VH-VL binders against UPF0173 metal-dependent hydrolase Caur_2542. Designs and how they scored, part 13

Target 1, 243 residues: UPF0173 metal-dependent hydrolase Caur_2542, of Chloroflexus aurantiacus (a9wi57)
Amino acid sequence: MATLGRNVTITLIGHGTFHLTTPEGRNILIDAWVDGNPVCPEPWKARVRENLAAIFVTHGHFDHIADLVDLARETGATVVCQYDMVPYLEGEGIPAAQLVGFNKGGTVTVADVRATMTTAHHSSTIYENGQIINLGTAAGYVLRFSNGFTVYHTGDTCVTMDMQIIGELYRPDLVILPIGDHFTMDPRQAAYALKLIGAKYAIPEHYGTFPILTGTPEALIEHCREFGVTTEVIALKPGESVS
Key: E = the ipSAE of ESMFold2; O = the ipSAE of OpenDDE; V2 = 0.75 times the mean of E and O plus 0.25 times the DockQ between their complexes.

## First folded at step 4 (VH-VL)

Design g15 (from f16 with heavy chain N102D N104R; framework fv_felzartamab; at its last look DockQ between E and O 0.25; V2 from the best seeds 0.00; counts 0 for: pae E 12.0 > 2)
Fold by OpenDDE, look of step 5:
Structure g15 (fold): chain C 243 residues (1-243), chain A 124 residues (1-124), chain B 107 residues (1-107)
Amino acid sequence: as target 1 above (243 residues)
Amino acid sequence: QVQLVESGGGLVQPGGSLRLSCAASGFTFSHYAMNWVRQAPGKGLEWVSGISGSGGITYYADSVKGRFTISRDNSKNTLYLQMNSLRAEDTAVYYCAKSRYDWRFPGYYYMDVWGQGTLVTVSS
Amino acid sequence: DIELTQPPSVSVAPGQTARISCSGDSLGSKYVYWYQQKPGQAPVLVIYEDNKRPSGIPERFSGSNSGNTATLTISGTQAEDEADYYCQSYDSSTPVVFGGGTKLTVL
């Protein structure tokens, strides 16, 4: 297990879902695909529900929110999401008091985490009853913990110059970014993203879950060399953590 | 604990119809694809049909296309198989099987939980 | 559609290593899964994604995939391992394809 020494534990649950423990000992999720996630370790299906304070939602695709409603209802965790998603989640039975809807550029404080919603180039929809329901637009998060540790989760996205802005504004210590290709950045694009962001650490996500997601951490590292990127890539397996 | 219980099997004449049910418990039913797999007496396993968690995606083996219909009622945690135009070669134990995940993404599929099966006999 | 071929039977003495093969075109580019079925019982998943073992499955069970052949290996085979074993894979049109099955006899 990699050690960052920042008193924040980051665990890959699977695919695009992460579990984080704050310096205060609170647990938060980034996105929520757990029970039906093909790579989620069985023990973590229960663990994610323990002392869960908040769920930060990047966008509305199924592979990110499949268990959002259930987890929110079971745990009482605050759901943090783009404003457009709030009416939908209310309709699904999440109490209004449990929902924090805001938008890109905005900042909220939840579970002692200062969270800024960032841009991401991706879609945010759900298919239900034969209809596509718009849930806003894809987003990322800059999560600033009480001890100064800063994590930038790009969300599902292609590479964009906005990443340079985010890198310069917030100076993230660690970046979580997709590398699986097909639906998000491929490893080369991700490497360039890391060049723009300038973080010391990176955790790749959204790869290997399905055969169609062909990107690999090894390829990411290779392309980092191509672009002169010195970011340390921490390739977590589902159930593995870094702290 | 995860459990699947099949029902509805029995004796039917060729050309007849039968509806199988599978009652699921111990997991969030709508989050997983479900399958029917059959096994003729003394023969191997044959996948029959599958359905995604929401029911929006269905697959059928060529041997049953046009005759069988897979469906589910997520409010009842129940999987169904409507079998029409039954043939002697459809005689088998029919298993309900839970996929490890949902089928909203293309990829690989395997079944981590199986019921005990229900026998369907097609005979004149 | 992919077709999976297994030997119809394999025999092994107790304590010896049993190997069951599953062959198919382009199988090396796909995941293979293995199921154990004992008489009068439903199948049980014993290996998934070529070489991963579900909880509760003994460590003596392992899987490998090389070229167009997947292999289920049972080291230190025990009497209770006598069963039928099925490999399973997939393609773009059929999510579940089974091999013909292999009867493992423990002598």
Scores: ipSAE 0.020, ipTM 0.548, lowest interface PAE 6.3, mean pLDDT 93
Fold by ESMFold2-Fast, scan of step 4:
Structure g15 (fold): chain C 243 residues (1-243), chain A 124 residues (1-124), chain B 107 residues (1-107)
Amino acid sequence: as target 1 above (243 residues)
Amino acid sequence: QVQLVESGGGLVQPGGSLRLSCAASGFTFSHYAMNWVRQAPGKGLEWVSGISGSGGITYYADSVKGRFTISRDNSKNTLYLQMNSLRAEDTAVYYCAKSRYDWRFPGYYYMDVWGQGTLVTVSS
Amino acid sequence: DIELTQPPSVSVAPGQTARISCSGDSLGSKYVYWYQQKPGQAPVLVIYEDNKRPSGIPERFSGSNSGNTATLTISGTQAEDEADYYCQSYDSSTPVVFGGGTKLTVL
């Protein structure tokens, strides 16, 4: 579709999982729900494993980390996550050398990407062997690539005024944000988020995977029009890319 | 209606200091980011510094970091540029320029209104 | 950090289409703005957000932005369009970056 950062390819794997290829040709993931993901195209189940350099984790819910440990162990990818997730992931068998733990407000460089962790208003737990395990608090990321292309992934969240600060400080070129309603923003809240951020492009996510995730890109576009938001909404189907 | 008027330019010796002012009228000053842009004789536009509407965020070009300070007084509708340790290469017309920043474009400091400029000459 | 490159000069005959380029890494993912500056005058915004005209700017001015290159297009160029033209964008570290400028000569 639209030519964005030609040297950065963004692919929606499905639901909340994204595959990106950097200007250097490094492959990274944002979140990791692949094998059990009902909307993930079959070819991409194998393709996400090819030359995977890093996985950036927004939070600890199953639909975001179900394949995290397996992918990290299989590929040797660096796992970038909130510091409080590190002991859990080490306990699951990811070597300490593959784990980069940091926290909101901080910036790290992994796979030639400068990543700043942002806040998200959401929970971050996993239910395992009859126990609720706390994996910190939900986060988003500002990812700055070597060619200056900047992506803001809000994480799973409701709308928050903090998004305006991210827009002012980082001027992201593209925003990835949830529109599914029920567990995250609905399209109306997402349109207001785009108003606060001011990015040129947006890719909606976390909708249509299950019947209760009723938000649509069409509704997002209508609310953007209502709010005077000129951000171009790029509605990727699972397996589709922009570059 | 919207008007920006720069003042404070003049001749100054190398190593000296100068303070520029920009008087704004015709809009809600505190809602808009403001910029200083300079142009050396026969050269192109060089962005020098910018400040958010509240004054909470400031930006500087690498060439002036540590020497220049941008500030604003929203109660007086006035933008300032304090220039210290001036060098010959700082010689330029200095423009005050208003961003079309309101909450819909939080990080975008493109400039819809410019002042007439004030000349700063750094020479013996 | 982004650096914007413009040709130093472009010449066109009256009535011809002038095209002024502005190149930078991943520039198509960012908004581009264009300013016109006539001798002894302050710059005037002629295009904002890639392709939009401010009130009072003639329809012959248009813009585009794709890949690594933004273009200011002046159709049916008139003598009064003779001026210096500057592109502007930004990146995550700075809100303003100018191109070096292009002198448009109408002969």
Scores: ipSAE 0.633, ipTM 0.873, lowest interface PAE 2.1, mean pLDDT 91
Fold by ESMFold2, look of step 5:
Structure g15 (fold): chain C 243 residues (1-243), chain A 124 residues (1-124), chain B 107 residues (1-107)
Amino acid sequence: as target 1 above (243 residues)
Amino acid sequence: QVQLVESGGGLVQPGGSLRLSCAASGFTFSHYAMNWVRQAPGKGLEWVSGISGSGGITYYADSVKGRFTISRDNSKNTLYLQMNSLRAEDTAVYYCAKSRYDWRFPGYYYMDVWGQGTLVTVSS
Amino acid sequence: DIELTQPPSVSVAPGQTARISCSGDSLGSKYVYWYQQKPGQAPVLVIYEDNKRPSGIPERFSGSNSGNTATLTISGTQAEDEADYYCQSYDSSTPVVFGGGTKLTVL
């Protein structure tokens, strides 16, 4: 296992939901599928709620926001999301004071994190009570911590040349990216994404939760060799942390 | 703690109607697809109908299409099966069953929790 | 629609290995699920996604699926394994299709 050595702890909660502890000891969540998440370890259901400062939301699909409203109301955490999600979330009962909506290319500071919203190429809707609700466009985030450590979470996406621009502008130390195929990049596409970004570390996400999500970290590593990518793949199990 | 309790079975004449209910507890009902499965006396399992977590997507076996209607009330954690134009071959124990996922593809409608069933008898 | 064919019965001596087949057109390209039903009881899921066991199901239960045939294997068969066993898969029009069932007898 890699050691980051940068006073940031990253834990895979399951599927596409991550918990991070920042250098200043603040807790944040990226996406919010916890209580109903079949791969989330039971102890982490309680632990994600402890002193939660912020929840960053990549897009509005159910497997990313299923527990968002409950978590936000229970914890008081600031919800950081794409602008067009704000009216929906306020209507669902999240106080306006907890909502920070912005858009692609913008930067906001929440807790000790500077977050820049990036492109991602994916749909963002929910199907609820027979209705399709549009929740804006999918997004990724570049998270810059107070000590300079930088995480690029791509969100759900295909591989895109935008990732090269993001790599050059932000020089992320660590990338979190999907490898599951079907709805997102497969492992070969993700290896190419790592080539474009150029980070030291990568944590794969969004694989194995459902049978149709067939990508594996082993396949990602194999294709990194194919493209000459030296990024170190850190394959976390649900509940496992790296720091 | 997950529990499914069927009710509404009984004796009914051919051509009659009956409504089955399934009360769900111990899980977030609206997050999971639900199924009705029946078993005629001495026979195997036959899937009858399925419904997505939202209720927006339904499926029916050919043998019941146009006669049976599956529905759910997520505010009451209750699954329903309205059975019309009943025939003798509809005689069976009817099970309520929970899927593991609310995923729209057919391969995910398998059943990890079953109720105890309710008997429907269609006889003159 | 896919039709899933199972043998009507299988007999096995205690401690021996039981194999219950489930055959269907191109079944290996689909997921197969297995249910156990003891007399007077509701079915219980014993194998999902071809070869995975839910928690609480003994390790002696295993599954495979390739070509046109899925197989439920019970190694070291015990008297309490005596039950009806059903395979399940799907097709494009029907999300749940059961096999006809196999009665396992432990003699």
Scores: ipSAE 0.000, ipTM 0.460, lowest interface PAE 12.0, mean pLDDT 90
ESMFold2 (binder alone), look of step 5: mean pLDDT 92; pTM 0.945

Design g16 (from f16 with heavy chain I57L S99A Y101G N102D N104L F105Y Y108S; framework fv_felzartamab)
Fold by ESMFold2-Fast, scan of step 4:
Formats: structure tokens, C-alpha cells, sequence
Structure g16 (fold): chain C 243 residues (1-243), chain A 124 residues (1-124), chain B 107 residues (1-107)
């Protein structure tokens, strides 16, 4: 419904997985929970695999990486992740040539996108075959496209004053942030995060997938009103796009 | 083709009540927020009220809070405005207008399709 | 809480460029929308989200928004462009705020 007019298409695949098409027509994914994702529309299970250039990983929880290895191996996409995840992903079968490991504060260019890894206050551990595997620390991304359009994906996080620094340094046009409560920010905390960031648009995520994730876009909008935040909230349904 | 048709306008005395209807067609009604906007004779546009696609959230201008009630019946593709305790300053053409977005949020309530309006005159 | 200010009237000769301003505190951080209204008719959306044109609106209509001021620009103004023009934005407390309107005269 809303129009960005910046030659970037953003689609919510469901929960925390996003598909973006760059001004150059390159397809990228943020996080990778598709096949087992209960809210992912059936057509998007195939579409996500079409001409996929890169996958940006925020952290190692199952609802963010469940399909990562399979998608990377099937498509040849470059996997962009925190450096400490690289040995694990190599061991799971992703060729080293497809892995771009870096860390918070750093910037890499992949699929014509300049990506800066930001901090997120969350855990990043997976339980596999009776072992607890540490996959580093949770992260977000600032993605700057060739035309200057800038998207800040906070990753899974609580609200933090660090978001003000990100807003001032990178001046994101659009922010993607969780509102589900329980594991991430609730709608009130997310509204405060929007006050700190100062973006023109926001896309809420990580809500409604399970009964425990009770945050809603309506509650987010009410709390934006409470804090004097004028950010336009674009509440996409799974499979919906904004461009 | 998207179409909005208002009805229910007319002459009413101060303190009276009137109910406006807006029949919508050509789009999935439940997916879009709807607005009522009024215009007094020779004056500018004044937003009156808005309602989300589900009907779960409503907004009102301060000038009508407590007197007007916006509602919708998605099974009938119809928007309503119940106007109570009418005053002379409520005299205006009332427009039904479709929001661009299918989600409720500030900024998405701008109106891409308008009805032709229905005149409400509050006078004795 | 935002208040939008427009000049009450603007006059241009046919073929000249008309510019209609809409001013509000920190308006450039929000979206602005523009409506055209001819006598006895419903408003028509001519610009949305600062500078986007709906299908069917002539290319001579354009918009901009920066700082405290949004501007609707009509290049090569035609007689049929004579109308009232309203800007609209929002704030966190209300989803729709209109400017007072500008009467465009083409003489």
C-alpha cells in the first residue's frame, strides 16, 4: 500500500525473514526461516530461491537460520554473518567461498549493498545434537543501497540508547524492528526505539507467529503517539511488499 | 472500479441526530482504513474521523469527540457515521474517503478515492 | 501537534509555473499529500508521499518536501488547473491534518 519510491522492494516473508530487491535488481534475504515457517506463504518458498544473491544473518537462533544452510547450498548465495559463525557454517556444508564473516562496527559490500553490522542485545546460541553451540552475539544491520536509501534492521533486541547513535550516524530511511514481546521489545519499547532512531518508516516484525508473541502494530502506533513519534508504521502481512 | 457513495444527509435541527452511510465497491473493503472528511460552505477541508480496516481502532477530531461515532460493517461493505448533539457548526458536505493503505498507522490515512459527498445542514 | 499553513491565494498566467507552499514544524520529517478541488466537486489526490503522482495525474504536477516547507509545483499551468489546493500531513496524535487551502487563479 505505502510507496517508498526508492527502487528497493521489501517483502515480509514471515516472522523475522525479509526479502529485498535492490535498485540493480539483486535479490537478498535477511535471515532464513522459510520452509518450516508457519506464516510463510507457499508461493514465497519457491520465490525466495529465485536469483538469490546474498543472505544477511542477524543471529543464530533456529527461527532465523533454520533454512540458511540449505538455501546457501541450493542458490550459491553469499552468506554474510558474524565472524564466529563461519566455522560452524563451514562445518554444516556451506563452501568457504560463499562466507563473508565480519563483526560489529565493520562494513562489507555484498550484492551492491554496503552492510554495517550493529549491536543487538539478545542471545545467539543453538542447541544441536545434545550440544550447546555458541554462534557469537546477536547483531543487526544497516544496509545502504546504491541510491542512498538506507534500511536499519535492528535484529532481535531490547531497546538501547545505542539506537540513537545508529540513527545519527546512518540516518536510516526505514527501520525493521521486533514488537512481539517476550523474546524481544514490546510495542511500547519499540515505539521508544523509533524515537531514538528517527526514521521516516518502520516495518514491525517478530509478532503474531505464536500465541506468546502478543505485540501488535496497533499498539505500536498508540505508543508512537504517546512518545510524539511521527514515523510511519508499515505493517506488512506475510507475502506483502512495499517499494 | 473503486466507488464510494454517501447517503443520509439532510436538514436537521440543533441538538438532533443523523446517521450517514457510505456504500463501497470495487475493492476489498475490510483491507482499507476509511475516513469521514467535511467541508463547511466556502471553507476548507476538515478531517472528522477514521477507522481501521478491521474496525479495531478509531480516531476522532477534537471537535466531534463524544458526539460522533464511526463504525463499519465489512459484510455489507458499508461505512457509517452516527452524529449526535448536532450544532450549527457541523453544517457541511460530508465526504467518505478511502485510505491508501490496508493497515492502520499514521500517514497511511491519506485518501486516494473520495465519494461525491452528502450535505448536512443543521438549522432551525 | 502540527499546524499546516498555506497562502490563501496564488495567481499565475497561463503557461507559467505555479508554486503553492505548505509550512509546518519539521514537516520534512513527515509525508505530505496534495489534493485538488474544483467548485462543486470532491477533492482529487494529485500528489502523495511528498512527490509521487497517482495514475492519471498530468506530469506537470510535482511535489517536494524539505525542512519546514512542502511545495506543490505546477509547470506550464493550464486553465483547467484553476482550483483550490489542500496539503495534508499527520502527526503522532492525529492521522490527518489539512492545510487551510490555496485558491489558484489562472489569468
Amino acid sequence: as target 1 above (243 residues)
Amino acid sequence: QVQLVESGGGLVQPGGSLRLSCAASGFTFSHYAMNWVRQAPGKGLEWVSGISGSGGLTYYADSVKGRFTISRDNSKNTLYLQMNSLRAEDTAVYYCAKARGDWLYPGSYYMDVWGQGTLVTVSS
Amino acid sequence: DIELTQPPSVSVAPGQTARISCSGDSLGSKYVYWYQQKPGQAPVLVIYEDNKRPSGIPERFSGSNSGNTATLTISGTQAEDEADYYCQSYDSSTPVVFGGGTKLTVL
Scores: ipSAE 0.005, ipTM 0.424, lowest interface PAE 16.9, mean pLDDT 88

Design g17 (from f16 with heavy chain N102S N104L Y108H, light chain S93R; framework fv_felzartamab)
Fold by ESMFold2-Fast, scan of step 4:
Structure g17 (fold): chain C 243 residues (1-243), chain A 124 residues (1-124), chain B 107 residues (1-107)
Amino acid sequence: as target 1 above (243 residues)
Amino acid sequence: QVQLVESGGGLVQPGGSLRLSCAASGFTFSHYAMNWVRQAPGKGLEWVSGISGSGGITYYADSVKGRFTISRDNSKNTLYLQMNSLRAEDTAVYYCAKSRYSWLFPGHYYMDVWGQGTLVTVSS
Amino acid sequence: DIELTQPPSVSVAPGQTARISCSGDSLGSKYVYWYQQKPGQAPVLVIYEDNKRPSGIPERFSGSNSGNTATLTISGTQAEDEADYYCQSYDSRTPVVFGGGTKLTVL
């Protein structure tokens, strides 16, 4: 297993859901698809609920929020999301005191993490009970921990030149990015994104869960070689961690 | 062995109510989205409602919204459809059907296993 | 909202190739699924994601999807293939949209 040496543990729960333990021992989740997630290992369904401090939501599609309301209500975790999502989530039963709404370009501090919301070029609309519900626009996050370790989760997105700005302003140590193709970047676009961002490490996500998500870490590594990108690709299987 | 068994169908008068049940076995019930699909006598298939694996997300066809409620009890491996304000045009065989995936995202939402169906007749 | 149009009936002789169409706006940019239903029985998935067969479905069943039309093809049609066939796709509002169905008669 690769070693980061930064007192942050990152676990791929499966697909687009990540569990992180901060340098101060706080547990956080990025997106929330756990109980119904076909690739989530059984032990992690219980483990994500242990001392969960916060859930950061990238956008409102099912494969990112299916368990959000249940997890928030069960654990008392703070839900960090785009401002426009707040009334919907409060209506679904998450207490207002647990909801922290903000928007792209802004920074909030939750638990021991400083989070900046970034843009992602993707949609964030759902269909529920006969209604088309707009949950804002897709987002990513720059998460800066108390020891300066910085993670950039791009969210679901295509490649964009704006990623260079994120790389220059925030200097992320590690980037989490989709490679599945069809709904997000393919491996070649993701390799180019890594060239723009300039991070030391990358964890691919959003691939292999469904047959249509055909991107692979191997293809990502080959395109990184094509573009002269030296980022180390850490291909985690569901339930695997790096620290 | 994957199996779905529907129950609760029968004859009911217009304006009445029925609750359908679907007992699931042979798979991890909470990992899969579930559906109700109906078929009027001699007619085609009509999707009625779907529910995600956790039960957190539900969808309804426009023809039943406000009248039908889909729910599930993952501890009992059972799917339900509460049908209120029934109309003659709700007369159909109601099938319980398992999705391939745990969520209802368009594009990957299809039914790989179906029950035998239960007949609901709405008539005076 | 997408609407899927199927011919109401198709007739073929045993051993002949049957083709059942399913038409909808920009269907080739979406996945299409096909179900077989025999009288008094539940539907059975025969093709998923345009052209893939579930385990247990005979190789004579195949699918294609391009432009506005998806096609279910049954090569060397057998008497037991006589059934109603339904296509399914989706749109952003509705996770499941069925075609009207096609009655395949094997003469």
Scores: ipSAE 0.000, ipTM 0.422, lowest interface PAE 14.9, mean pLDDT 88

Design g18 (from f16 with heavy chain S52T I57Y N102T N104I; framework fv_felzartamab)
Fold by ESMFold2-Fast, scan of step 4:
Structure g18 (fold): chain C 243 residues (1-243), chain A 124 residues (1-124), chain B 107 residues (1-107)
Amino acid sequence: as target 1 above (243 residues)
Amino acid sequence: QVQLVESGGGLVQPGGSLRLSCAASGFTFSHYAMNWVRQAPGKGLEWVSGITGSGGYTYYADSVKGRFTISRDNSKNTLYLQMNSLRAEDTAVYYCAKSRYTWIFPGYYYMDVWGQGTLVTVSS
Amino acid sequence: DIELTQPPSVSVAPGQTARISCSGDSLGSKYVYWYQQKPGQAPVLVIYEDNKRPSGIPERFSGSNSGNTATLTISGTQAEDEADYYCQSYDSSTPVVFGGGTKLTVL
């Protein structure tokens, strides 16, 4: 529907996992739930592994990292994450040379992408083998590509006034944000988030995977209208792309 | 005191170009969305273009898309409208107008302060 | 795209109540703004967010918005209120949409 016109291809793999091809032809992944993901199309289970350069991790919940260790080990991709996750991921078998740890407010360059870590209001603690493991705090990313195209992935979060600062400082062209309700923003909060950010395009995520995730792109569009938001909502189905 | 002062209006031939400026004072310019609104002689208000405080997002009325470009220089507290391929129907008083809020519901583009306007006449 | 329809003119005697309507599809689900414009002058915001007055606007100005119609009400209309009045709202494709304007005559 929408044409970005900036030589970046964005594909929804399903739920919270996105595949992007950069202007220089590099493949990156945001979060890593593929093999056990009930909405991931079968062809994409193999395709995400092709020439994968980097995986950006928003937080440590299972639906965002379930395939992270396996994909990183199989492909050699650089794993970009909050610094506090590094010891855990190294302990799970990702080589230290593949781990790039940093923190909120900081910027790193991986492949041909400049990534700034942003805050997200969400938990990042897991329960594994009888232990509570703290994986830091939830994050989002501002990804600036070599041609200036800028994507803001909010991570899993509620709406926050901090999104206004991100919109004004980084001027994202496109926002990826959750609308599922229950664990993240509902469509009304997400519409308000788009008001604060001011991006031209939005791709909703983290909805419809399970019955409890009741938010819809149609409800998001209705609340965008309520708040006078002119952002174009690009509702991708799993396996669909925009470029 | 908040003030907006437009300049750059005048007589121009059809197909010609003109650049309008709006000098802002009395507020933190970069924190507010800015607009151009025009009014043809004896007619109503028509919104032309808007720009966010950072300059990162711009909007245009369908009647001017591809011909007009809105921009701002926050270091100089100045808003611009570059008008190309001008037509007789672009003849109007052009107002610079400040939005009351940036990023705040209900609408970041409703306008609490207006300049005095500058007349653009497109005629041979 | 939403279109806002206003009557082209309204006449009222001094001291009487003037009502100016602004109609659009599902307008009550959006905010409406009102501007006053006197001859040779720039517009002045008189009502924002349906029914709120900016500092300096007389209490005789009020607004409402429900269903498909917003209304600007001027109680005890004075000669100085003679002006053109414009409503404004928005939609998902356009951040600013003006009504066609209403000329208020106070005779």
Scores: ipSAE 0.000, ipTM 0.395, lowest interface PAE 19.0, mean pLDDT 87

Design k02 (from f05 with heavy chain S52R; framework fv_felzartamab)
Fold by ESMFold2-Fast, scan of step 4:
Structure k02 (fold): chain C 243 residues (1-243), chain A 122 residues (1-122), chain B 107 residues (1-107)
Amino acid sequence: as target 1 above (243 residues)
Amino acid sequence: QVQLVESGGGLVQPGGSLRLSCAASGFTFSDYYMNWVRQAPGKGLEWVSGIRSSGSYTYYADSVKGRFTISRDNSKNTLYLQMNSLRAEDTAVYYCAREGRLLYFGELPDYWGQGTLVTVSS
Amino acid sequence: DIELTQPPSVSVAPGQTARISCSGDKLGDKYVYWYQQKPGQAPVLVIYQDNKRPSGIPERFSGSNSGNTATLTISGTQAEDEADYYCQAWDSSTYVVFGGGTKLTVL
């Protein structure tokens, strides 16, 4: 079993939602689909609300932001998102003081975490009250903790050569990436992404939630062998953690 | 250019009902979170209720929960407050207020209407 | 839940500096907003996010916020500044919290 040994705890809440605890003991989320998430363990519906300092948003699809506004209003958490998403979120009732809007290539510091927004090749729109709302373009994050531990969350994406640049510039220790196929990378594309990135650890996400999301960690591991990738795949089940 | 015009206030007896309206113009109403804020004669400001831009989510002060209902019609650029089971302590000027927003090239400040008086008395 | 406490009144002579306080538990960790209200008129935002002025608000208005206390400062106070002033902060569970208000008298 993998042990990161870097005073950062990473928990898969389910599908695309992750809970992290920083070296300072601060709780953060990457994306926010909890209450209606069919794979979220019941105890974690309450636990994500405990001492929540920040929510980092990759893009605007409902399976990533369904609980965003309610969690932000309820907990007072800072919402970190692409700048063009800010007007929508203000209209939905998140106070401007809780919103940190920035854009790809930029870096902000929130909850003692340095976050750089990266490119993801995916759509970012919602349908609400008869309207199609453009929430900018899909993104990922490089999260650098106070002790230098670095996590790269690719966001929802296909494989792209930009991942090699992220690997070379930021040297992430761990990467979180989708393997579900259909809406995101399949396991083979994800294995190639790991080759481009060069991280020591990988946590797969965005699979098994619905029958159409057919990718598996076993297939990812096999394609890593195909490409000569030595990254250790840590297949967390919903509610499981690594630290 | 930006205007919020409240209407529907008046004298009502305890236990009665009133429906307030706020007509919005000069901006894209459907993009904004809207609030009702009241002020009793000689007293301070008290937030009453808020509604998200889509109308899908509503929020209430504890003093009015279960009695007041906020709603909006984005096709008519109008905000509403349905007030039931009115009490003497609900007597106040009711303001319609637009939330301020941050934008690329500046900010859009909050904006308040002139208010409409609701008097709950015999 | 945070509660905001303001002095009920402050008096200054014309040209003197007026200071209006707003206190709340750990208020310095939140953004504070200040509203001016003259009799028979709707409130007008004069300071947002602790220390920023909206367009059209005179430079004599400034703000600060640290620890448990936020302060609205009016330098060279003019007769037209006589009004009620309200501080405001956001609470995650109730959204909007106002202070009780301070009546500024210029005489």
Scores: ipSAE 0.029, ipTM 0.591, lowest interface PAE 8.3, mean pLDDT 88

